VHH binders against p49116. Designs and how they scored, part 184

Target 1, 238 residues: p49116
Amino acid sequence: EGPLLSDTHVTFKLTMPSPMPEYLNVHYICESASRLLFLSMHWARSIPAFQALGQDCNTSLVRACWNELFTLGLAQCAQVMSLSTILAAIVNHLQNSIQEDKLSGDRIKQVMEHIWKLQEFCNSMAKLDIDGYEYAYLKAIVLFSPDHPGLTSTSQIEKFQEKAQMELQDYVQKTYSEDTYRLARILVRLPALRLMSSNITEELFFTGLIGNVSIDSIIPYILKMETAEYNGQITGAS
Below, E stands for the ipSAE of ESMFold2; O stands for the ipSAE of OpenDDE; V2 stands for 0.75 times the mean of E and O plus 0.25 times the DockQ between their complexes.

## First folded at step 12 (VHH)

Design m13 (framework vhh_7n9e_1; at its last fold request DockQ between E and O 0.95; V2 from the best seeds 0.00; counts 0 for: SAP .695 > .668)
Fold by ESMFold2, fold request of step 14:
Structure m13 (fold): chain B 238 residues (1-238), chain A 119 residues (1-119)
Amino acid sequence: as target 1 above (238 residues)
Amino acid sequence: DVQLVESGGGLVQAGGSLRLSCAASGFTFDDYGMYWGRQAPGKGREWVSGISWSSGYIAYASSVKGRFTISRDNAKNTLYLQMNNLKPEDTALYYCATHTPGSYPTDYWGQGTQVTVSS
């Protein structure tokens, strides 16, 4: 058989709402994040190995890992999104809420810790200068995770994950042959993704799009969308 | 179609310098790391140096570290290798390469450019 992914799956081009407003607002942040989410779901759905698992398995996998895929997308697109500027604006707003004594200190601490973890993850990926091939295969590794409860076809999912790992290894070894540590340095970043909270991600990036409905609940509908609908959501022309 | 076209090789005296270029087309250059390899007559291929997509991560073979500098210009889809303090053992056919899903199970590489270092 051929490679797990194609050249099309390596290209991951996020287009931001333009122009960036003088003062960042929730609508710009939510539109930007929505474009990334739909780009990520389109990416996952277009993988032949993913398609071969069937719709119920597809839904279960994406429900289990959408926040990890989204976080990898944030790291990959951090410069295009001006993510550091967005997070700084959010931190300033949260600090104002603390000074005004208007919001629970416990919740603000949880959100600030999450932002710090996200910043550290993005910084670690930038220091490694992770490329499009490496991101695509890291996303495949998190997508084809066989260890989530309730999954069917776990043996086949594990085989796809192993194929992704081997193809990433081959790429890294060929590109950086005498640097025997690069693969390990890349892979050791992945556990941090499981520490990211999906409900805090929703608060930071998806308020206004979904209201109080979780992204987990809409994933079956997103995965069933026609390609033209995806293109509208990815470009913001809905 | 993917093309990698090397240039800049030639005959150089020991201690001299050369700059190799590799013009890339037919794939999204900015999505991939790139590398240089070389093959001396009668010998196997040897990896020389690799560079990440934005040049933030670079590695060199121990045999060339400190003498060779890899770089890339993503606006021109071009990979470079600056070779200083050349030695006769650097004599080889030098090729640029990359791996994409489309090259599976091997890599794309060019026909190479010959570098000959005389004493």
Scores: ipSAE 0.834, ipTM 0.943, lowest interface PAE 0.6, mean pLDDT 89
Fold by ESMFold2-Fast, scan of step 12:
Structure m13 (fold): chain B 238 residues (1-238), chain A 119 residues (1-119)
Amino acid sequence: as target 1 above (238 residues)
Amino acid sequence: DVQLVESGGGLVQAGGSLRLSCAASGFTFDDYGMYWGRQAPGKGREWVSGISWSSGYIAYASSVKGRFTISRDNAKNTLYLQMNNLKPEDTALYYCATHTPGSYPTDYWGQGTQVTVSS
């Protein structure tokens, strides 16, 4: 049987809003994050195995893993996004909120810990020099997670996850044949994705766009968008 | 279509050096790791060295470590293998290779370039 992904799924090109403002603001950060989120959902939607699971299962999977996909996308696109600059701007805004007595100290601590975890994750991926093939299959592994509550078709999801794991293993073993530990170094990064709160990701990157409407609640609508509408969101041409 | 074209092989004396090149086309070169393999007469294919997309991660077969250097130029879609202190046992047809989703479960290997090391 054919591969889980195609060559087009390895290419993951984020188009940033232009021009970049002299000083980063919430609007630019949210627009950048939205483009990455839409690119990630378009990527998932284009996978034949994903389509084969049906609309209800597709929606449930993406709702459960969007934060993991988004975080992998942040790591993969860190240079294109100037992610370190965006995170510095968020930290500055957060420090100003302390001085203005706008946020509780406990909340600020939670957010700062999340930023630190995100930066450590992105740094670890950069240090391993993860490529487009590896990112595509790591995204497939988190997408086809059979262990989320309420899922149907869990045996088929598990089959697709195992197929993703096998194809990633084959790639790593062929590319770095006598380095038997690289695959393990890559895979042990994945549990950290589940320790990062989707609520804090929403606050950091989607502030002012979603309000009381969570990313989880808009996912069914994004997945039903026509290709032209999807492309508009990815490029900002909408 | 993925195409890999190797060059730079030849006949060299033991202790000598050669630099192999691989011109890649038909895929997004900088999205993939690349590797070199070789096949000696009467032997199976042997992995030699692999390099990640931005050259941040490199691995070598124990038999060539310290003597060979793998490198890449993403602007030129080219992979290189600098071979120093060559030994007769390095005599083989050398292939550059890549593994894409479309090649699974196999990989794509070029036609190869012959390296012969005389004692």
Scores: ipSAE 0.849, ipTM 0.941, lowest interface PAE 0.6, mean pLDDT 89
Fold by OpenDDE, fold request of step 14:
Structure m13 (fold): chain B 238 residues (1-238), chain A 119 residues (1-119)
Amino acid sequence: as target 1 above (238 residues)
Amino acid sequence: DVQLVESGGGLVQAGGSLRLSCAASGFTFDDYGMYWGRQAPGKGREWVSGISWSSGYIAYASSVKGRFTISRDNAKNTLYLQMNNLKPEDTALYYCATHTPGSYPTDYWGQGTQVTVSS
């Protein structure tokens, strides 16, 4: 039996909208986020094991973990995205809302904490110096999580997750053989993803683009989207 | 096709230094951690040192800590191993290696470069 992923799945290249404006507007942020989201979902779609689960199960899995995948993507692409700048811009936008008394104190706190958690997560991943291989398999572990409510084929999902974990372990063990704790240090970051609110993430990164449409509702369409269409978006042809 | 080509080995006296290089091709170099291994005569393969994709994390075998320095240049797709204060027990065929999904459950490694440390 072959590996869960292929070499092509290790590559995760995000193309940012160009040019980067001097002042990041909501559109730029949303477009950047959308590209990452599409890239993440199409990455998942390209995995044979994912395909083997069937369309319904696939959709359910992505619905369950899109925020986690997206967040891992943010971490992985933090430099390319200038994530700190994006987050600062988001905060500035939030400040405008605050000044207009559009948000409750509690909501402001929640959003700010979410931004903080995002930044901290990304910083923690950067400190670990996670590579493309490790990210790929972390994403696979997150994707093939059997513990989400309402999933079918949980046994098969679990098998895929175990396979991902084993291959990641093998990689880390071979690359850093006398550091027996690296794998644990990496995996222990995953729980932080579950602390991230998908609703807040959606509000921060996507509301300017999709309006009242939820990420949950568009996931089936993204998964069915032609790669060429996505590529067109990357090249700015759309 | 993944290729790793080691160079820089040779004969050196105890206490001497060598710098090994590994030229990598056929894969996205900066997506992977890399490591050096060695195989001494009559012995199995031994892990020497590993380095993460951006050099933010480095690990060494206890036997080489303080003497060897692993580094990489992603722009050149090259892995390095600076070997100082070499000892006869460091005599081995040194190889650079990586693990890609395609190599699972094995690794890619080059032909190796011979390091011989004389007493």
Scores: ipSAE 0.931, ipTM 0.977, lowest interface PAE 0.4, mean pLDDT 93
ESMFold2, look of step 13: ipSAE 0.795; ipTM 0.929
ESMFold2 (binder alone), look of step 13: mean pLDDT 82; pTM 0.829
OpenDDE, look of step 13: ipSAE 0.413; ipTM 0.771
ESMFold2, fold request of step 14: ipSAE 0.808, 0.783; ipTM 0.934, 0.925
ESMFold2 (binder alone), fold request of step 14: mean pLDDT 83, 82, 82; pTM 0.831, 0.819, 0.830
OpenDDE, fold request of step 14: ipSAE 0.425, 0.328; ipTM 0.772, 0.729

Design m14 (framework vhh_7n9e_1)
Fold by ESMFold2-Fast, scan of step 12:
Structure m14 (fold): chain B 238 residues (1-238), chain A 119 residues (1-119)
Amino acid sequence: as target 1 above (238 residues)
Amino acid sequence: DVQLVESGGGLVQAGGSLRLSCAASGFTFDDYGMYWGRQAPGKGREWVSGISWSSGYIAYASSVKGRFTISRDNAKNTLYLQMNNLKPEDTALYYCATHTPGRYPTDYWGQGTQVTVSS
């Protein structure tokens, strides 16, 4: 059996809407986040091991972990997204909403705590200087999580997760051979992803969606999307 | 296919310096960490130094720490090793290396460049 991922799965390049507006608005943030979400779903869909699990299992896995994949993508693409600028704009908006009594204090506190957790996560990943190989395998570890409720192929999913962990370990041990602690420092970052609220992520980054559409509800459609539709969404061409 | 081509080796006196270069091709260089290894005649391969994709994380073998400096230029797909205060014990064939998701679980080491340090 060959490697879990190929060199094409290590490459993860986000194309941003251009140019960045003078003043950040919900449409720019939503379009940027949607592009990252589509790139993340396309990345997962292209993995042969993922395809082998079948459509129902694929949908269940991605529904369970999309927020974890999205947050890893935010950390990986933080510079190209100007994530710090986006988060600063959101914080300024929340502070103005407090002063103008437009939102409840409890809601603002929840959102601010989420932003601080996100900033802490992204800063920790930047400090570790996580590379494309490491990000690809961290994404694979969270994607092939056998412990989500309702999964039927848990033994096979666990096998793929263990393979991802093993290949990440080999990479880190080859690249930083006498630094026996780096792998542990990387892996200990992952549990924080499950503490991030998917509902708050939706409100921060996807608030421009029309009606009552949730990310959870659109995932099956994104995974079935034809290549031309994926390419159009990722590049913003169609 | 990954290709790594080392250069810059030679004969130097103890206390001298050399700068090794490694030209990389066949993969997206800035998505991967890179490392240098060495092998003296009749001995196993020894890891020397590793560098993360943006140079934000660097590690050295205890035997070379403070004497060698690893660096990279992602625009040129090139890895470097600046070797100062060379010792006879540093005599070895030096390889640049990377680990891509090729055949599991193997890494790729280049052909190497010979470094000989006279006493």
Scores: ipSAE 0.790, ipTM 0.911, lowest interface PAE 0.9, mean pLDDT 87

Design m15 (framework vhh_7n9e_1; at its last look DockQ between E and O 0.01; V2 from the best seeds 0.00; counts 0 for: pae E 15.5 > 2, grease 25.8 > 24.2, SAP .765 > .668, placed apart)
Fold by ESMFold2, look of step 13:
Structure m15 (fold): chain B 238 residues (1-238), chain A 119 residues (1-119)
Amino acid sequence: as target 1 above (238 residues)
Amino acid sequence: DVQLVESGGGLVQAGGSLRLSCAASGFTFDDYGMYWGRQAPGKGREWVSGISWSSGYIAYASSVKGRFTISRDNAKNTLYLQMNNLKPEDTALYYCATYTPGDYPTDYWGQGTQVTVSS
């Protein structure tokens, strides 16, 4: 019992690789994205409700939603990451592939559409001035989605999602008491998030990780890491 | 209420240049990515070049890379396509488009401006 999230789950501090290179390269982009991914996984793993579901269920949930969590993280950290600059560098690297005729015009359209939809999502969240508590509850709603195939604890997952929704509602009503429709405006953003492609996100941010290793394949290992190793990956200290 | 009006098309000899403009209204131009497409006689629509809201993300189809330059002026709500070293295969109706100012993922299209390149 008690609240689903505590104030410690609201803290979401991303530390960027330093110094920022004069020319953003694949290594800097991948390191920055990796830190956000590990921070997001550490955040999810620290939630008592998540811990209660057991390791197999945890892996299934994160495989299903990691791109949504990552995208919420991008929106939350867009300013500290200089996300617009990172996306510009990604497009520049993509254009080298176009000049070598490695990518079709249809693929380039798909990738550019994804970038623009990501920017639209991040802009809409910034225009609403979404705060850290709201981001934390939105991430919890996304994490505890009972509709994913293969889940066995769906009744309990649904109860946790309902609890996240109720706590978001209570927070918004208390904090933004004169804005009757703020909750509705926030929740309307979630469907656009669900349509973003995990494969394109991997291509944009993680191609340089480990020879194009998929995020799906490493999620079980990320979730099992010791806290000290997480801290090394989040800060780049190791 | 989105309106996109292209201009600057015309007849030009191979190797020549044209500059296309697209005047945008009815939405907050600065918030959305824009692109140019073209439709040659007997062909479907072909994506040509896209540009993000801040001009930070630009891409070109292989057939035009190095010859065409996309740009935008957010203060004037205008999208541009500088077309150099034109070839007869560039002959098409050129149109500008915006992504999802309303329904996602619905695109909005201008009426187009004809570009004809004679050999």
Scores: ipSAE 0.000, ipTM 0.211, lowest interface PAE 15.5, mean pLDDT 81
Fold by OpenDDE, look of step 13:
Structure m15 (fold): chain B 238 residues (1-238), chain A 119 residues (1-119)
Amino acid sequence: as target 1 above (238 residues)
Amino acid sequence: DVQLVESGGGLVQAGGSLRLSCAASGFTFDDYGMYWGRQAPGKGREWVSGISWSSGYIAYASSVKGRFTISRDNAKNTLYLQMNNLKPEDTALYYCATYTPGDYPTDYWGQGTQVTVSS
């Protein structure tokens, strides 16, 4: 039957808008985030097992886990994205909104906590020094989660998730055989992803680009996007 | 195709040192962790040391801790193993390896380089 993922699925290279401006404006942040989102969804679409689930199930899965995939992508691409700088810029923009009394105290707290959670998660992943192989399979485990409501083919999804877990386990065991608990240390980070609000993520990274359009509503379009269109989006000037 | 070519082995007296190199090609080197293994005559393959993609995580077999040092240069697609205070029991064919997805889950390793430690 073969493995769940191939070398093409391990490679995950994000191309940032060029040149980087001195001041990271909302457009630059949104464009960068958009590219990561598209890359993540294109990655998912390229997996044969994902394709085998059918269009409706695929859409449902991505809708359920896009925030988790995106966050894993942020962690993986943190250096290339200069994520710390992006987050600082986001905070600065939020400070302006605070000064203008556009946000309630409760909302400010929620947003700041979310940013902290994102930063903490990415820092924790960096400390683990996770490689491309491990990230690929973590994304697969997140993608093929059978416990989301409204999913069809949950048995098949579960099988794919188990396969992902096993292949990851084999890799970790062979590469780092003296570290018996590395796999566990990696997997225990995954629950943190589900503590993060997709709505807040959307607001922070995408509002300036898509306006009032939800990520949920554009997911089907992204999944149907032709390769040429995707490449054009990735290489597009910001 | 994935290729790994080991070098640096040889004959050395007990207490001596060697530095092994592994030239990697055919895959994105900095996307993967790498490890060294060895196989002594009449024995099975033994894991020696592993290193993550950015060198932020390193591990050693208990038998080589404090004597061996693994490192990598991602710009040169090269893995290294500095072996100090070598012992006769370190005599083996040393190979570098990575576990990557392919047609079937499997390790990739080179032909190895022979290390012989005389008493």
Scores: ipSAE 0.030, ipTM 0.477, lowest interface PAE 3.2, mean pLDDT 89
Fold by ESMFold2-Fast, scan of step 12:
Structure m15 (fold): chain B 238 residues (1-238), chain A 119 residues (1-119)
Amino acid sequence: as target 1 above (238 residues)
Amino acid sequence: DVQLVESGGGLVQAGGSLRLSCAASGFTFDDYGMYWGRQAPGKGREWVSGISWSSGYIAYASSVKGRFTISRDNAKNTLYLQMNNLKPEDTALYYCATYTPGDYPTDYWGQGTQVTVSS
């Protein structure tokens, strides 16, 4: 009956590790990415519609879409993260690895192509000047995707996705009334998220802090965390 | 609890200018797009102009293109509408507006500021 999201779900504020190092390193990148991942999962679990689906469905949905949520978060928080600087540091590291023969050229090419796709996505979102409301509802559309293999309760998930689409449409139509094509320009960005490899995202942003533990394996743990523990992970506070 | 307070309206001659201001509170201003609407006597609400959170995207109704300029100051939580070359048909109550989840299912329009263009 009420809206799918509340005003608190539109607010999405990333707290970066401080101080920022003089030269970017793997530890800083991984810690920054981990904070964004925790923030994204805390955002999802705070949605009443999401909670109503139950623990098993919640885990399955987030496992299926964490990379899409994370990528939307990277685009939304690109300025706060200095994402362009992080990506440049990653590219520099990869180029040095080619010269030292530490990584295969084929693997480096795959990773570079992923970085180019990520940059293109973030640049397209920046050009559209996507706001907090629009990001919140794009994340909701991604989260409530009924089409991932193995999902149960797909009719309820589809209903929540349609509600997200409707509320996004209402917002864009009211805010930019005579520009009927803005919504279409925004929505055609979403399929690109599914072309980005979660394995490569994990390698670029999470290897240093997670080690041999995959994102898939930690998702159930993160979703079960108490609110105080979530806040501690996001801000680094006790 | 969204609060929008418009000011700057008044009586002006055709060809004149006015600058409207909208003071916003009760929500995180820079997370939302904002827009101006107007309602002339005996007519429905008409959208005038919209602006994205960082001012990177702006749109205007065909009737005001080239004459009106929308802008915002996120540090001051304030939305502006600079109206130039005003015409008698621009006479209306002007509202700043936003669409937040807290106001769902309808957008929120302030109380408005009256603009009257003579001649």
Scores: ipSAE 0.849, ipTM 0.943, lowest interface PAE 0.6, mean pLDDT 89
ESMFold2 (binder alone), look of step 13: mean pLDDT 82; pTM 0.825

Design m16 (framework vhh_7n9e_1; at its last fold request DockQ between E and O 0.96; V2 from the best seeds 0.00; counts 0 for: SAP .772 > .668)
Fold by ESMFold2, fold request of step 14:
Structure m16 (fold): chain B 238 residues (1-238), chain A 119 residues (1-119)
Amino acid sequence: as target 1 above (238 residues)
Amino acid sequence: DVQLVESGGGLVQAGGSLRLSCAASGFTFDDYGMYWGRQAPGKGREWVSGISWSSGYTAYASSVKGRFTISRDNAKNTLYLQMNNLKPEDTALYYCATHTPGDYPFDSWGQGTQVTVSS
């Protein structure tokens, strides 16, 4: 019975690395993105319904959707991260790489297209003024997606997704009782998340962290972290 | 524990104005949308207006649109309702409300503040 999420899942507070460098660099961007990733994984791990699915299913779900969760996190935290400034710095770096003949025009065009899709997604979420409750339930809908290949417990996952959808609908209906379109406007933003490339996300935000390994290869490690080690990753302490 | 305390009600003549306030505590105010409801004596509750976390979105019941304005101040954890051109039909106990996961399927609401509009 009880709700899928608790009040603590609505709170999603990202702390940025300090000190802020005079100019944005790959280390600062990667540390900021790593904190968001770990915060997102901790958020997912702490959900009782997620815990009930078992470790192998947990890993499979997060591997399938980490980029969507990360992108929702970027939109939710865009102001505290100064995301538009980070993206502008990346664009400037890419333009320098053309002038120095370091990257092909095709690669840069692909990355620029991804940046604009990301910016448009974040702008659309800001325009709807999506709140913490709505973000938490959108993340739950994305996390408990039963249609990824290789999943076990698909019926149970679908039940959790339906519960997330019902609880989001209840919230929107109560808060905005005579706005019959708000829920639909929110939900139609979700397909855009499937357009985000995890490979490009890794290249934009994680080059200093992952080296030669992908994010999906470290997900089992992140999900098993002790509380003290996890807290060190989201604050940068070691 | 969510606590909502309304104030600013009173007796006014038709055509008059009032501004209601709602002091919020016990939750992270700016994570949530907020709304006002009202209950006339002997009648059921009626949704009046809602506002998003940063005030970028507002919605109004058709009976009050154009006369009432909802607003919030997140630095003060306070919700407001400016009520202009009041009518006797606006007479009700006005309460502010929010919905948290812990409240599902119910809402958290305050004790309310009485608004009485005389002819």
Scores: ipSAE 0.672, ipTM 0.886, lowest interface PAE 1.5, mean pLDDT 87
Fold by OpenDDE, fold request of step 14:
Structure m16 (fold): chain B 238 residues (1-238), chain A 119 residues (1-119)
Amino acid sequence: as target 1 above (238 residues)
Amino acid sequence: DVQLVESGGGLVQAGGSLRLSCAASGFTFDDYGMYWGRQAPGKGREWVSGISWSSGYTAYASSVKGRFTISRDNAKNTLYLQMNNLKPEDTALYYCATHTPGDYPFDSWGQGTQVTVSS
């Protein structure tokens, strides 16, 4: 039995819309986020173990963890995305809504806290200097989480998660042999992902692009779309 | 196919210094942490030092801590090991290593470079 992931799964290259505007607009943010989302989901789709779960289980699994995958992607691609700038732009947009009295105080707090949590998570990952290999397997661990409600084939999912964990552990132990805590330092970041609201993430990054359409509803379509179509979108989109 | 080529080894007197280099190819260098290992005569392979992809994190074996410095240049796909205050017990074949998913559960390393420290 081979590894859970292949070398191709370690590569996670996000192509941003070009050129980056001087002032980030909602469209740019949404397009960037969309590309990351597609990349993340297609990454998942490309994993043989994921494919082995079947279409229904795959869809359910991605629906359960897309926000976590997306957030890990944000962290991994934070520099390329200029995430801090994006988040600042989002805050500015939010300020307009605040001025127009469109949001309750509680909602404003929730959104701002979410942005803070995103930034802190990404900063924490940057401080750990997580590499592509580690990110790949962290994403795999997140993807193959058996503890989401309503999942089928949980035993198989758990096995895949364990495999991911074991391979990550092996990698970290070999690379940093006498640092016995690095793996733990990495893994303890994962719970933060569960504290982040998918609804708020969706609102912040995707509302301008998909309108009233939910990420949940489009996941099956994203998983079925051709990779070439996605690549073409990256090439043609600006 | 992962390719690693070590260089910079040689004969040096105790207290001397060497700088090892490792040229990497065949994989996306900056997606991986790298590490140095060594194998002394009659001994098994031992881990020496590790470095994260962007050099934000480094780790060292207790035996070399304070004397060795691991670094990397991702633009050049090169890993380095600065070895100062070398000791006879540092005599070994030094190798740079990593492992890609395809290598699991094994690592990839080069031919190594011989470091000999005379007393």
Scores: ipSAE 0.928, ipTM 0.976, lowest interface PAE 0.4, mean pLDDT 93
Fold by ESMFold2-Fast, scan of step 12:
Structure m16 (fold): chain B 238 residues (1-238), chain A 119 residues (1-119)
Amino acid sequence: as target 1 above (238 residues)
Amino acid sequence: DVQLVESGGGLVQAGGSLRLSCAASGFTFDDYGMYWGRQAPGKGREWVSGISWSSGYTAYASSVKGRFTISRDNAKNTLYLQMNNLKPEDTALYYCATHTPGDYPFDSWGQGTQVTVSS
């Protein structure tokens, strides 16, 4: 019955803080990342299938997969964000830090490995030249994952994931008909997202936002705030 | 509402060249891959070539590989097909196409431009 997503879900346009500072700072990185996170959560909330699962289930899905959605968003918006410049600056800072304190060396190594995995992921997506339709459906496949612990309605979630997979397959097979392996090349990129630590993502991109709370802990409040904002129930809206 | 308008077809002798154009509107052109298909007299539609949104990835039907080149200009919302060393077997109505969620489960095909290759 109709497509899982609409044209509005294919369009994913990040509005960056302006102007970009002369020197990269934590505030600019955090504000940019926060905008991407909010855009990603608004994207998920606007899907009718997501809304149909009910509040408890949809909140649990986003809490489980926000890091995967965020990482896909980083890859999709890498040029707009100048992500390579941000990551290069972080790498240089970490290399200098290794010289000063050997006790934090293992942690710095873990963070460096995360940055390398992120760079490899973004480079692989760029090399495949993933488009807006493909990104939207990869995000849908990640969002409608029935295999996270504690989920209800897992059979319905699985059906939505299968619908996302079928619509992605239809698109890829129509666009690149005799290239029978493109879909497989795209889908094998997804497992890498689950190897990315959400704690390290928080340290790299959300230092100015989270204080002493995790992103997954604030997700229910962000989802509520976004809904109220679009309903025009907030004083000063418009 | 996807709208696609093909042009550039015509009559050409075997060994000749043609460049087809497709003007796209009604959707965000650079969010989608595009492709060319063709339908020869008395045959069904067949896929010819596809191109990703930034031109970083292209694919070709085995029958045209090495002779045809697909390209796009996102600033002009235009898709192209450069056809070299044309053969009588390339005679067909050529369509540009895309697939958006609004077209599910179908794809959007243009009206086509006729290519006729004489021996």
Scores: ipSAE 0.835, ipTM 0.937, lowest interface PAE 0.7, mean pLDDT 87
ESMFold2, look of step 13: ipSAE 0.617; ipTM 0.868
ESMFold2 (binder alone), look of step 13: mean pLDDT 83; pTM 0.834
OpenDDE, look of step 13: ipSAE 0.471; ipTM 0.807
ESMFold2, fold request of step 14: ipSAE 0.660, 0.482; ipTM 0.881, 0.822
ESMFold2 (binder alone), fold request of step 14: mean pLDDT 82, 82, 83; pTM 0.828, 0.832, 0.834
OpenDDE, fold request of step 14: ipSAE 0.926, 0.927; ipTM 0.975, 0.975

